# VHH binders against Oxidoreductase NAD-binding domain-containing protein 1 (Oxnad1): the designs that were tried, part 5

Target 1, 295 residues: Oxidoreductase NAD-binding domain-containing protein 1 (Oxnad1), of Mus musculus (Mouse) (q8ve38)
Amino acid sequence: AVCTQAASWGLKASTLRHLTLASIIKSRRKTDHLERTASVLRREVMAAAKVCEITHESPSVKSLRLLVADKDFSFKAGQWVDFFIPGVSVVGGFSICSSPQRLERDRIIELAVKYADHPPAVWVHNKCTLDSEVALRVGGEFFFDPQPTDAPRNLILIAGGVGINPLLSILRHSADLHRDHADKGRSYEIGTVKLFYSAKNTSELLFKKDILDLVHEFPEKISCSFHVTKQTAQISAELKPYVTDGRITEKEIRDHISAETLFYVCGPPPMTDFFSKHLESCHVPKEHICFEKWW

## First folded at step 1 (VHH)

Design h47 (framework vhh_8h63_2)
Fold by ESMFold2-Fast, scan of step 1:
Structure h47 (fold): chain B 295 residues (1-295), chain A 128 residues (1-128)
Amino acid sequence: as target 1 above (295 residues)
Amino acid sequence: ELQLVESGGGLVQAGGSLTVSCAASGFTFSSYAMGWSRQAPGKERELVAGITSGGSTYYADTVKGRFTISRDNAKNTLYLQMNSLKPEDTAMYYCAKDLGEYSYGYWDTGSSEAFDYWGQGTQVTVSG
């Protein structure tokens, strides 16, 4: 249950602490996903996948459901895929937002892709159709994969923007484990999970219904706090109990620090660096802090 | 295609005034926070001013009281009115769009890292 500190599409925390502005500007330039993540471990399997469903999670985010028939293809909650598109030389990198159990049962993974002026994202938004074929390879060291002999851990998930994608996979996996445990102890017990998810406004919070469905299914085990920084529209009655105006604060996160707690942070570089540094200053062990930058 | 095109830079004497402009296209300008950053040769980039979609403003301490940021949503244009210019204001000025996902370092820390789509920039030179 020990958290791994791997940056799959971003820089390690120690590197971020020593960056100059020029280095930060350089790191903000889009580089090839394969080049940025060259040192990150991949699974050996290269699997064919077929687009079986396309939905719009928001005007700027498309969700793809991919059928992966290859039974040797597997992943851990929080991992991503190298996304190989026929006729496109640039390889995409996208977090899997569905759970490992969804793949085991249905041979389906889910990806959510925000529009960007980058060939793989442009392909997903402009050219991808039902039955489009791609190739996938799993990678990443940012994951939650508890073992039966592990002591139960509480999870604090801190998400910003599209950083919700791998954290939703972890949240869904946690729910699967709680469901298995409730069903005649089919699985071992795990601790509680709390998600802190920040966006400008409620319309930019992705997967609200999916997240709240899990909170309502496991109210004693799963909780969430949505944070909005620039909300101008009235908040709906259904969301109001879960929404806080303003940024996720150090105080809120500090209240959850304990020897049994693992922290998973995924979002923009300023957010991930801010919380990683803060948790380290509070003497949280590095192995209890997992983070990954979407950029 | 998202584009930001800066203009209005030039040579101006100390104590003078200058307005730089940024023409935006390829996105819903009125929905995004916008900013101005600057970079002098051999120095790090500094966020000098920002304006939210609702009109709230931020200014770096180095320019507060001298610079005014404004926007014209009908023209998709961002402005920076610079008064009482000093030689220390000499820099390349860049227009920037808020990424929409950065809730940290944007206003409180004055970090330029919270912005994307830097444009080509416009040079402002202040002489004595």
Scores: ipSAE 0.011, ipTM 0.175, lowest interface PAE 9.5, mean pLDDT 81

Design h6 (framework vhh_8h63_2)
Fold by ESMFold2-Fast, scan of step 1:
Structure h6 (fold): chain B 295 residues (1-295), chain A 126 residues (1-126)
Amino acid sequence: as target 1 above (295 residues)
Amino acid sequence: ELQLVESGGGLVQAGGSLTVSCAASGFTFSSYAMGWSRQAPGKERELVAGITSGGSTYYADTVKGRFTISRDNAKNTLYLQMNSLKPEDTAMYYCAADRSEYTLDDWGSYEYEDYWGQGTQVTVSG
């Protein structure tokens, strides 16, 4: 299968006489999430959800934990939600960063929303409170859902900026499966997972503690490499072993190519295109290169 | 560093076809949104077609159904296939690249700037 989602240009031709390509990209990013993802598969369930916790992952990123009582609501690690806000006509699109097991056990999903002038993001940052109610519908074809009879696969996760969100879901799901393997009777045999996660500096790397907790719990199965491109501040002692100065390189990714490896890429469009094309040029099968295009 | 070189223009009869090409160098072509704009004498420049790095396309109403934009990332080349040409299509055609710095902070945090080539003249006679 393919792990891709096509984007469309949602602009009206009659208004384009004065626009640059930059303006077109900006205009497209301001349109309703539903327009951008109209062709993408959705799950049937529309579920009510209540905000039960609000935290900040960084000065610009707010995390919501949502209680979803509807037991028919489910998702696969890497999927996102249509986010319907009462009184807001624009529908948001946010990747789920928690694991499927967290939903099964606690009826909670986690979303992390970066501030933007887009109405759903403005609502999350300026109006959302504890007990706020929203409606959710799961979508997306970017996911990791191994079955017990599947051959074990190694995962390479390549994240940039808020692209960590769906990859953290996949990382957390992988950890859940490794934990289940240690607890006999419900185990899946999966390979190793390595996360490459890039941001301008360590302050913009989201979920550092959560990621490192998983690395420390499963040091032979889970590893990570944080990449910083414009770091000027001191790096904490806890992070230093995991931080590399500079961009994620083609060579570093190429060293992980094998018949058993799946690649998941989520980040800005230039990053996604760069790594997906590089992997294709190295003859990695298209079904082993998973990414979504939202531009 | 970024350079765009248009070619393939010329004189063509109304109803004919022509393909213009843009050779790109000095940047990672596959990561950029690309487009074609045109300008006739005494008129403002008009964006006629755009293509994202992912392959999604846009066309102005004036050319929709007649023009096809495509890219060959292996050759770093952008194409505009023009069919059923009309005298009104007569213009200088410019290749454009959306200059996005490679950054790892998304949600509209990129700086964008169009870069333009020298252009290639297309003349459609009646």
Scores: ipSAE 0.000, ipTM 0.277, lowest interface PAE 10.2, mean pLDDT 80

Design h8 (framework vhh_8h63_2)
Fold by ESMFold2-Fast, scan of step 1:
Structure h8 (fold): chain B 295 residues (1-295), chain A 127 residues (1-127)
Amino acid sequence: as target 1 above (295 residues)
Amino acid sequence: ELQLVESGGGLVQAGGSLTVSCAASGSIFSEYAMGWSRQAPGKERELVAGIYSGGSTYYADTVKGRFTISRDNAKNTLYLQMNSLKPEDTAMYYCAKDQGEYYDFWSGYPETAFDIWGQGTQVTVSG
């Protein structure tokens, strides 16, 4: 709720100011994470974290699991961290892809970092080892944090490439809430979640097993549709029921529009702008559309 | 990287038919989603039809039921069969390669969404 309103309003105000200043500050680069996100709210806590597990999700994406012992460190599903590396002057920005409950239970967060010719990404891919220490600070206004007294909402998550990272956090959080409802006998209910996730081919779709495990655990509450735009290899029998050849279409998204539906869109700017504009043109309330651009 | 050469344009009367073709070279044609975009003078570029690597097709509402996109992977050629042509179909027709997941020409951003190779092929429909 709060996220969708803040994101929509903030972007319009920033766009108008930026357009006014463009002729004056034409050549200014906003490549650095801290500079680009200077106006975005951060939590106060700066926490030490230690790398406790490293996995490869694809040839270009490495996942880190970090132990964060500081119990004052917390986040909402969909938020990111400032990533401070000792000896590296450039600060990284990475979305958390694990759930808030994973942090509460195990003191673990998970980050997934695509290789880039940028110092924090180079460090993650080339220098990071088990027991490496970093410092983290939570930020971001793109999140899903329903309260027990809130009316149930259906979620449509639209992910492109590494934009899956914060949406996986939201998906995992939704699964945690469904599990809590079943286990603790809570009377409040949360709605359904459907993930649309686009990549060039199935090998570039991240977290396929994790996503499908959640779909199989909660088949009436969680669903997914993988979209591939450049698939030439044979699709495995396990994935085939979930894979569509071609782009996520405006019609398919439009079929999910209702008063009870929230849309979360995260991916590269062309994809994110396309779906945000389409939803706005369909008169979806701005408070029902939350989006974030990560490249 | 694909190089694309369009051909088959010309002058046709309203209600007539025309097929435009696009010959591709330079890389594996069958690997890419392909499409046709058009631009009339003074108007924005419009995606009219697309075909994915797996064979699924897309059509703009303006041409749906009148135009048919097809591909011949053995000949590295893309086709657009245009039937029941209207004066409003008058435009330069460009063969386009989808950039993939992020920069496809149905994302609504033609300048960042596809590559155009060659000069296009002009279709003029007289009334």
Scores: ipSAE 0.005, ipTM 0.257, lowest interface PAE 10.5, mean pLDDT 79

Design o12 (framework vhh_ozoralizumab_d1)
Fold by ESMFold2-Fast, scan of step 1:
Structure o12 (fold): chain B 295 residues (1-295), chain A 125 residues (1-125)
Amino acid sequence: as target 1 above (295 residues)
Amino acid sequence: EVQLVESGGGLVQPGGSLRLSCAASGFTFSEYYMYWVRQAPGKGLEWVSEISTSGSITKYPDSVKGRFTISRDNAKNTLYLQMNSLRPEDTAVYYCAAGRYDEFWSTDEDEYDYRGQGTLVTVSS
């Protein structure tokens, strides 16, 4: 008879089945924030925060202003937070859309949360009230933090949907630096910023007034182009100069390629991959292309 | 008039291969991201693969990565899915879908601009 020795190493059928199920779950676009971002570095500080203002940016997007008293809590424009809710086991992940200077001056950060059928978003939309308390930890490597010794750079920001959130932080930070430059000795000069922001229609374009206020304050430094793909309603006279019917094109982006230009792309994975690979194919250095995907 | 017509489905043994095709007409195919999505009996739609407008970027969930390959021919307005090492759990109706990249939001991942009628794939001994 043949005597065969089997390896003692291996998983039991039940363990292997559970592993396979976990792999199938992970293959879905929406997964747990901590699991999706497990490899992304976090800052050490865990800070308490209180909800001090609640605003609706659209029917599906709620903005929270959070008071963060802990002076050791800080972030760079474009970063996000782990969002810990007492009594909720699932940890949220939300980009900060306010500027670092707003935190330094007022101890406030702003988050904008689109409704979704996951516990942190449900809590923000259905349970959150003024004075609700949460805990925050900063993470992310998608940011704009220019130093005084850096050569001036022009920024091209490419946003799709809720990908506007970290890019609005970058836009607001750029505006803060331009204001500071007006004060002799406050800051160094930085280049221009142009935002390309795509949504289905004008009602889905978040922060339109905030963005246009910055364009009007710094018309030589800040500009924007809103793109709408399914606009059926008439566009208002105030928005019409800034709105293009149709998607953001490679040709429009290509016109801004130079040695002095940094690109920040944030939006749905297909959009983000499309523009980042297009820029790489145009020989833009990898260090000049920053992107972050929203699942 | 927009049409997406899938073909290539059928009965196959576990470990076998099938190649699905999708013929597109009535829109500018080269301007759309293309997708394969599937629906098993009694289950919801599951994303299977996506491909960029030029074909340079492709994505897969872990459940099919390494086994399935999406490709496109813009000159022929045709999308393909090469399915290898098929498993019983791959049994589903497979749909070709089209969408512009800027129209996909995290809340609307199962909603596409255009979707075909589907082709049935049965993996069985």
Scores: ipSAE 0.005, ipTM 0.235, lowest interface PAE 10.0, mean pLDDT 82

Design o15 (framework vhh_ozoralizumab_d1)
Fold by ESMFold2-Fast, scan of step 1:
Structure o15 (fold): chain B 295 residues (1-295), chain A 125 residues (1-125)
Amino acid sequence: as target 1 above (295 residues)
Amino acid sequence: EVQLVESGGGLVQPGGSLRLSCAASGFTFSSYWMYWVRQAPGKGLEWVSEINSDGSSTKYPDSVKGRFTISRDNAKNTLYLQMNSLRPEDTAVYYCAAETYGLSYDEYDYWSDYRGQGTLVTVSS
């Protein structure tokens, strides 16, 4: 199924006059989360959540672990939340990067928020503390939810920048299913998962340790290729086998095309458009390509 | 070395047309969003048009919408701006610019150091 999340930018000539290119690009992103996603289906549940852990994934990205006591709150791997902050009129939109099983087991979801001059991101980075309370509502049509009777599918995940967030949820869910299969013996099988993840440099690659822990736990089922476009510092020996200099190319993706393969693409619009168009030109069925656009 | 070379500017009468070209080299042109920006004498930089990496999406401010058309030829590494129904207020130096939006993680640092020398467009009777 093709899963799209439209992004729009409110550019006005009078606002853009006398500005730098950086300011022009920022002006593209004046559209509010609720406006961009107005047509996207939400779940009915509005749940209270409490911040129980705060960590830094990179110099610009904070991770929040939120305790969600409401038993009716649930999500599918790849979905996001509307993020309601007391005293903040602007509603945030953040992909859940933890797995559905983490919520079922511990009543915890994880969000990763990049700093921006947008009120919800400013709140997360500057005002949020342990025990802060927010309200959450699940939305989104970009997800992976295989059923026990489904034929095994191979997944190719293509992530750019913060687009890793929903894809990490999908990767973690896949790992949970592999653990269930190994532990229960006669549980249903799922195919392999390969992640392609691009960032400017290795410090901007989020969740490297978590991703590599999954690769090492399931070396025959989970693999990854990190791509760095502007690496200046030396790459550590531990990362070097997994890092490729340069952008993710269509050539690298083409070898994974088969009838059993599902593609999930999440990142900036030019990246998602590029790979979606390329996969379509290679005769991959539209229902085997799922993408979501983030800036 | 990255290079952008604009051409096609000149003197034109109000109501006339011009087609600007920008020849790009030293980077993977097909991976970059491209822009036309302009600067009138004594004024700041103004955004004129943008096009995504594959040419499927274009945007314009109201001041030029319906009169200007941006396009690109990725096989030739060339960006174009077709300008119709030109007005005296369109008089400016027009610059071609590129940015690393595709696969770039850093949303705060989208400007490119890749900017051409510009081409002068003068609209006068």
Scores: ipSAE 0.000, ipTM 0.203, lowest interface PAE 12.0, mean pLDDT 80

Design o19 (framework vhh_ozoralizumab_d1)
Fold by ESMFold2-Fast, scan of step 1:
Structure o19 (fold): chain B 295 residues (1-295), chain A 124 residues (1-124)
Amino acid sequence: as target 1 above (295 residues)
Amino acid sequence: EVQLVESGGGLVQPGGSLRLSCAASGFTFSDYDMYWVRQAPGKGLEWVSEISSSGSDTKYPDSVKGRFTISRDNAKNTLYLQMNSLRPEDTAVYYCARDHYYGSGSYEDWFDPRGQGTLVTVSS
């Protein structure tokens, strides 16, 4: 241990100072999830959860399916969890990307975690295995939970990077409600949903197959537009009809503005700030613009 | 390699002005929206300003609006921040950062890459 540290000290002084500063800056940039969200309402239930499946959505994003046996544990589409890891003092914050109905039916939630130099993300990527146990508590005010007495509203979902996670939950919930509507007396009618999802390249777009399966199941109710800003590889034939080269434009979003439309924006702060401000400048009421920033 | 080099910081009295510069290399500067962010002693990172890739659109938080002006020179691959009417609460290390406006940005990607920063101290 002392010998290993002594070897590390053999690095150039400027490099060591730079690494130390970078680590401190990264730690401060990743303000504790609990501190950032201290004013955000949590549900009272603290539930045990067990990892029952692990997959990769991309080289940098790992998906976990968690079995949550506690029947008092519930969430609304778009909400996140406080993620408590035994032996890890830092509490993670991760959006649920599965639907509320998946939890009701199977007692499963899905989280998708991008690698980051932050203890909960490091644990998910480097230490988490099947049957690992964690504790979860639901929080968040970014959600879609329409009531039977509500007038139908159209949704425009604008996603960047891992901001797709809570929006996928909303998209999946919308699909569930459309399926339930086909069953007499099981649901009420809701409006259309269109997803705008931007990444540098098609390989960085998460859940492409899951999203397109929903589009194909409900072509009159669910649609999507994938945007790529730095595509170098050839786009596959199956994706090509859904992919636009270039950023999501203000004009594209403006074409969807109406009194019946709700906007959900989730992604990096500059993206969420950009679209939220643009929508306000177009006189969309603040209560029709829901946004959440994920670090 | 992508490189950002901030300069122009220093000690100024309240009410004073400073102009910060960021020299960019290793990427096509004109393709990226750019930011200034700062970190005050004992605090986290705070967004200070942003500018579109063309330079046509700029944004500021209320804390600096009317006092700070972001600009860029795409021919010189240089980003600027003109800071006027400086206050003690503007004391911070200032960093320039390349954007992922619509993209795959984690918090790290949003602030990376950035340079070593330039210290601004506003003291009477």
Scores: ipSAE 0.000, ipTM 0.166, lowest interface PAE 12.5, mean pLDDT 80

Design o22 (framework vhh_ozoralizumab_d1)
Fold by ESMFold2-Fast, scan of step 1:
Formats: C-alpha cells, sequence, structure tokens
Structure o22 (fold): chain B 295 residues (1-295), chain A 124 residues (1-124)
C-alpha cells in the first residue's frame, strides 16, 4: 500500500496527505470535462461560434475571442462553456473571462486557455486559426448576477492560477455596472470589489494590465492585491504598489467578513477547499461563499 | 524530511522579555510563509504571528500586537519571535509552523508542519 511504502521512507502524515491529494488531482485530470461536470446545470442553447481574434496572454496562455451571432446565447459573469471542436471527440471546458455586456454589445466572448496535453487545449494552441468554428454551451453555478432590487454587496474575489478567468469576468461585470451607474444615472448601487490573486511570480499573474486598468478607472470601488510566493526577479514600478510578498492569508480574508460581503474563490482544489472551509468556520453563511475548482 | 526545532522558552516575570528561535531544515526556508502559534493549557492552538517569505509583511492578532515581533534570517534558516511586556496569559507552549504555497497542488493547510514546541511560563 502507498501508506505503508511512504511510512518506510519516513514521510510525515501531512506529507502523505499532500501526496494523496496530488494523486487525486492527477486522476481527475484524466477524465473528460463532460464526465467531471455531469451534475452541473447547463443552459439549453447550443451556439455556433467563430474565432475572430487570437492573442497570447503569456507564453503558455492563449486568449480567444469568439463571435457568437446567436442572440439566444447568454451567460452570467463567472460561468464557463462546454467547448465542442469539429473532429475532436473530447469536449473542452473553459471559463468565460469577458463580461456579459461585451457579449450583449459586440456578440463576443473571451476565453483564455493554458497549454496542456489535453486534446481541446492542444487544439487551441496548435490548430486553432482565425475563422475556426466551434460550438458552445453555457454551464456553471459560479456566477455574480446582482439585480436592481438586491441590497448592495461587497465582493471578495480569491484567485489562484487560471482561477483568475471566471473572477476576471465577475470583476469586468462589476466595472460595467459601475459605468452604467455613472453614465445612465441608475438609482441602485453595487458595493466594492477586492481581488486577491496569487501566483508564484508576477510573470504567472495573468491580465495584470486589464485588472489595473479597472482599479484606476474605479479607485473607490475596485481594488486588488497580487500575491507572489517565489518572486526572484525585480518587480516593475507599476506593479510594486499592488504586489504583496507571500500567500493570501486567512487573516486578510477574515478582515473582510461582514453581513454584506460575498466571497468568490476560484483556483486549484486545495486552495478552493481551504478558503471555503475557513470561511464556513468563521460562520460566513454558505450562500455567501461561492467556489469553483480549476486544474 | 522537514524539521522545525524551537528554543528560547523559559520562566520569566510579568513585564519581562524572551526571544524564541526556530531552526528549520529539510525544505527551502526562504520560499515559505512562517508562523508562530501557541497552545495554553486547556485551550486550542492560537495563531501568534505570521511572516512573509522575504520578511516584508508581518501580522499579529490584537492580543500580542505591539508587544511581539516576528523576524527571519533566510541565510541561517532561522525564525525568531521577540516577546516584550510579557503577561501571565502569554503562558503557553510556542510552536514554529510552516505553511504551503497557495498555488501548489498539495493539501492547502494553514500549517504544513510544526515543531516540538518550547514552553514559556510568565509568573511571579
Amino acid sequence: as target 1 above (295 residues)
Amino acid sequence: EVQLVESGGGLVQPGGSLRLSCAASGFTFSEYYMYWVRQAPGKGLEWVSEISTSGSITKYPDSVKGRFTISRDNAKNTLYLQMNSLRPEDTAVYYCAKDVEMATISDYEYFDYRGQGTLVTVSS
């Protein structure tokens, strides 16, 4: 047995839990997106989409902008798509990182895909071109969709790695609502949003410019804290005010607990489980804690 | 194998000072957040102080804020806790603790490892 073998090598109990969790993560990575998310609700609409722009967010992350002409296709900030590729039997699962208003205005959604040996990711990185056609179906219960009659809520967004993707959608949606309030004189208010985003180095933090543009546009409503755990290179002058050395702490998150605060946690399973359980242990109602696991 | 060895505890009078040390080995000390936690008789573990990888960020609960100072020497793989203005309620076994990186694929625990502890008694 693994436990017996590990014990003979002199491993501690916490190390054994660490190894077991890594094995669980690897096992789940081998299953199809549809199988992994079989119990998650989907919208009925299957929409054709065409790739209209391809950019590299980093050397390992490719961003796609997809034109979705079907007016019945809609999503809530934080949701993802089933990604159907002609000729590829494996269905991809990718969070939408653009806002619902971008879809309403331009009929465009944005996806950001990290390279992996999984067939949909391989297709995005190696075969996808301008005008490539795919089919999309919206899914997910991780979303932020405030109504005008709702009490204003403050948001705390906690992102790890590619978990930034759906949280960027939520952040962009919040910014859209603040623009609507400023431009259209809406009577309802949206609360503040603070993003905590952790990676090993600043180079692994995605969408830094996009995030900071929103912070600068709405400095009284949107804030962020980038966290780096293994920063060896010099941090640029532009990023220094926003970068905190070390992990996102339970204490920092606890300081934001209130009756008006909603927490959104997205990242690797260990991180999402940790913060979700911590918030529940602090007596935050379960309906005020939203989480989603991404690999 | 990860090892944390605390030292520096002892008996001290109220208002006195003590400096605790923790010698770390078996991991890259400079890459991890470090913590001091304590456990008084009949109580659970209480977080006492937190320090970032470089030492640029430190945090304390209100119970010790302004009295305790956490620091680290990454070249020596050593964590310190300077305790001033000690009170009887500071009496506890003090543990050095290591945490994991948020972005790792490992168990996300508040404390990955803690040492054997060092007893601090504040009395008479």
Scores: ipSAE 0.000, ipTM 0.167, lowest interface PAE 11.2, mean pLDDT 80

Design o25 (framework vhh_ozoralizumab_d1)
Fold by ESMFold2-Fast, scan of step 1:
Structure o25 (fold): chain B 295 residues (1-295), chain A 125 residues (1-125)
Amino acid sequence: as target 1 above (295 residues)
Amino acid sequence: EVQLVESGGGLVQPGGSLRLSCAASGFTFSSYWMYWVRQAPGKGLEWVSEINSDGSSTKYPDSVKGRFTISRDNAKNTLYLQMNSLRPEDTAVYYCAADLSGYTWSPEEYEYDYRGQGTLVTVSS
C-alpha cells in the first residue's frame, strides 16, 4: 500500500524501494504522520529539494533550509510538508516555518525538526548533510491567507514547543504583508498579530531573535509574550520585558476575544485541545478558531 | 510554596503489594491532572498512570495495566497509587506529578507544572 501510493505520487525509484521497509524506531504513543493526516488534503506537486543550510535553534532542534527549484511548488503560511527521505521507509511531517514570499523570491523553505526517536527525525539529526536530497509534498488546512477584499482581522497565535513552526510562518507572512502595504500603496492592510509562545525555559524558546526582530520592525502591529514554566537560570535583559513565568492563562486569551479576532493554536495535543475547547466555551465561532496538533 | 510529598515506598517481595501516597499543598489540587511516573536505576522517566481533576478518568501503560490503580481524594489533597503483583522490574523511584487541567504529561514532549522528590520502591527477594 505505501509502494502503490509512492508510484502515484511520482516519487524517485530510490524512495520507492525504501517505502517497502518496516519502521525500525516507532513510539507507541505517537501516531504515524501519514496515518494521522490521512484525511488532510495534499497538493499534487511532488518536488525535489536540496539541503543548503543546517543550523541548531536549540540543543534539541535542528533547522534546515531547503532549495526547491520546482516553480510549481507553493504553500500557504502555516502549511506542512510530507518529507520523503531516500533510505527511510517512514515519511516525515514537518511544518514550514519560513514565509511564502521567501519561497517565491529565493526558492527556499525552512523546516525546524525536534529530535525524536522516530526515523525521519533521527535522519535529520544524525544523517542529513549539505546537499542531501529529499522529496516534498505540501499539505495542511491550518493556514493564514488573507485576500485584499477581506475585512482586516486581528490574529492571536498560541504556540507550544515546536508548534511555533507553522505560527512563525504565519507571523513572517504577516510581516511581509505589512512591508508590502508600506511599499506598494494600493496593498491592503491586515490587523494586529500577538504571539503567545510557551516553553519550559528560555533556551527552549525557538527563534527568539527572529520573533523580536519582527516585533521591533512593526511595534504597533506585532507583539509577543513568551511564557516559561520551569525557568531556573537568569533571564537576559533583552528578553525580560517579553517573558512571563508560568503557563499561558485562559484569562490572557479571553482578553483578546472579539468579532474581528482569529485564533491560531498549535502545539502538543493536550495544550491545543485545552485552548480550542476554552475558546469554543467562550462562544468564539468555529470559523475563527484554527488549530493543529503536533506530537 | 508548592509541595508534593510522596510516601509509602519500601522493600517488598515479588508478588507483594504497596500503596503510595502523595500529599499536595500550595496549589488548587482539585483543578490539576495528577500523575505517577517512575525512574528505574540507569533508565529514563517512565509514565505509570494518570488521573483527571475529578477522578472520573484514569489511564495506564500496558506494563502496569491491571496491577496498578491510581486514585485521588480532593478533600484531603492526596493522590494514591495501589500497586499489586509487584515484579522486580517495578523497582524504581516513584514521583508524584501535577499538571494543569487539560494538559497531559509526556516525558518526551511536555514538562509537569510540579513534581515531588520521589519515594523508592525496591522489589526483591
Scores: ipSAE 0.000, ipTM 0.230, lowest interface PAE 10.8, mean pLDDT 81

Design o28 (framework vhh_ozoralizumab_d1)
Fold by ESMFold2-Fast, scan of step 1:
Structure o28 (fold): chain B 295 residues (1-295), chain A 124 residues (1-124)
Amino acid sequence: as target 1 above (295 residues)
Amino acid sequence: EVQLVESGGGLVQPGGSLRLSCAASGFTFSEYYMYWVRQAPGKGLEWVSEISTSGSITKYPDSVKGRFTISRDNAKNTLYLQMNSLRPEDTAVYYCTAEYEGWGSLDSSEFDSRGQGTLVTVSS
């Protein structure tokens, strides 16, 4: 399509004169997700998928469960999909928050989409129904996929806002591997996982129940620390042991630095850049630091 | 800690030229789209130019197209705006801002706060 001023910006010039910088940036008409990520490696399979469940994780975040019948469709924990909607010319990009084993067992993936004035997000929030059909293609290099011959590693996951989505996939995959080790007695061992997850308040922390269920199932292997920066309401008794007031600090992360530790950081660019730089300054090898930036 | 510092503004006569600079720190500059935005006295914000991460794609509104050129030096973490054939209506405080073009949602509110900017005054 034609890249003009109208394609670049969602608002007329006269309206822009009354907006904040964030509003001006937000009103910009984005190019297709495929065009922005053209150089990023994709898997070959383009698969049809049907919406089989719709839930609200929060007032602004809608979760979709998609049935993907194509047996050749697969992904690694932490990867995202190109999201093709019939009748919508703009292609969405959404991280998978479910585990690879959920896809293998049930042919289901889960996506969590925050409301935005962008055609794929608008479709998910306003038009999507049970049995709606879409097409999916997997992409991305932010993933955790340990092999049986690999030395066991500890994971530190650092999430901000909706950056929790791919990290929840990694957390769920880790839990699946711990279940396989316990149940089958022939699965390979992996190390511990600790999640640091920051939001403005407890109501904006996504998947709290899912995360705590994993912590309670594997208390010696999985742990979490929720961080709230602008909490005004009282914190519930059940969350209080897991919640810290204030930002995730360098000091908290430093306690986990070792040769056996892999770091996964996903959140707003300032947070991701901050922790990636800090870890590199502490001589953590670059191959042990994985990051993906979120809006 | 994200920091953007604009410089290079001043007083020029109509038809003159100025080169603005924006020094970036606290983020991986080469991974962000960069923007120039201006605010004329008593008016709202107006988009002036944008540039892709590599510098291969640039965009301008009709009001400045052909007169202004945006560029970037990723090795120096610096954004530039070359302004030629300046007009009185170009008088404004000029700000730079950044937008991550990565995965997930298309929006980033981290760059909403404005610094001091750099004042450009075009007067005979």
Scores: ipSAE 0.000, ipTM 0.362, lowest interface PAE 10.6, mean pLDDT 81

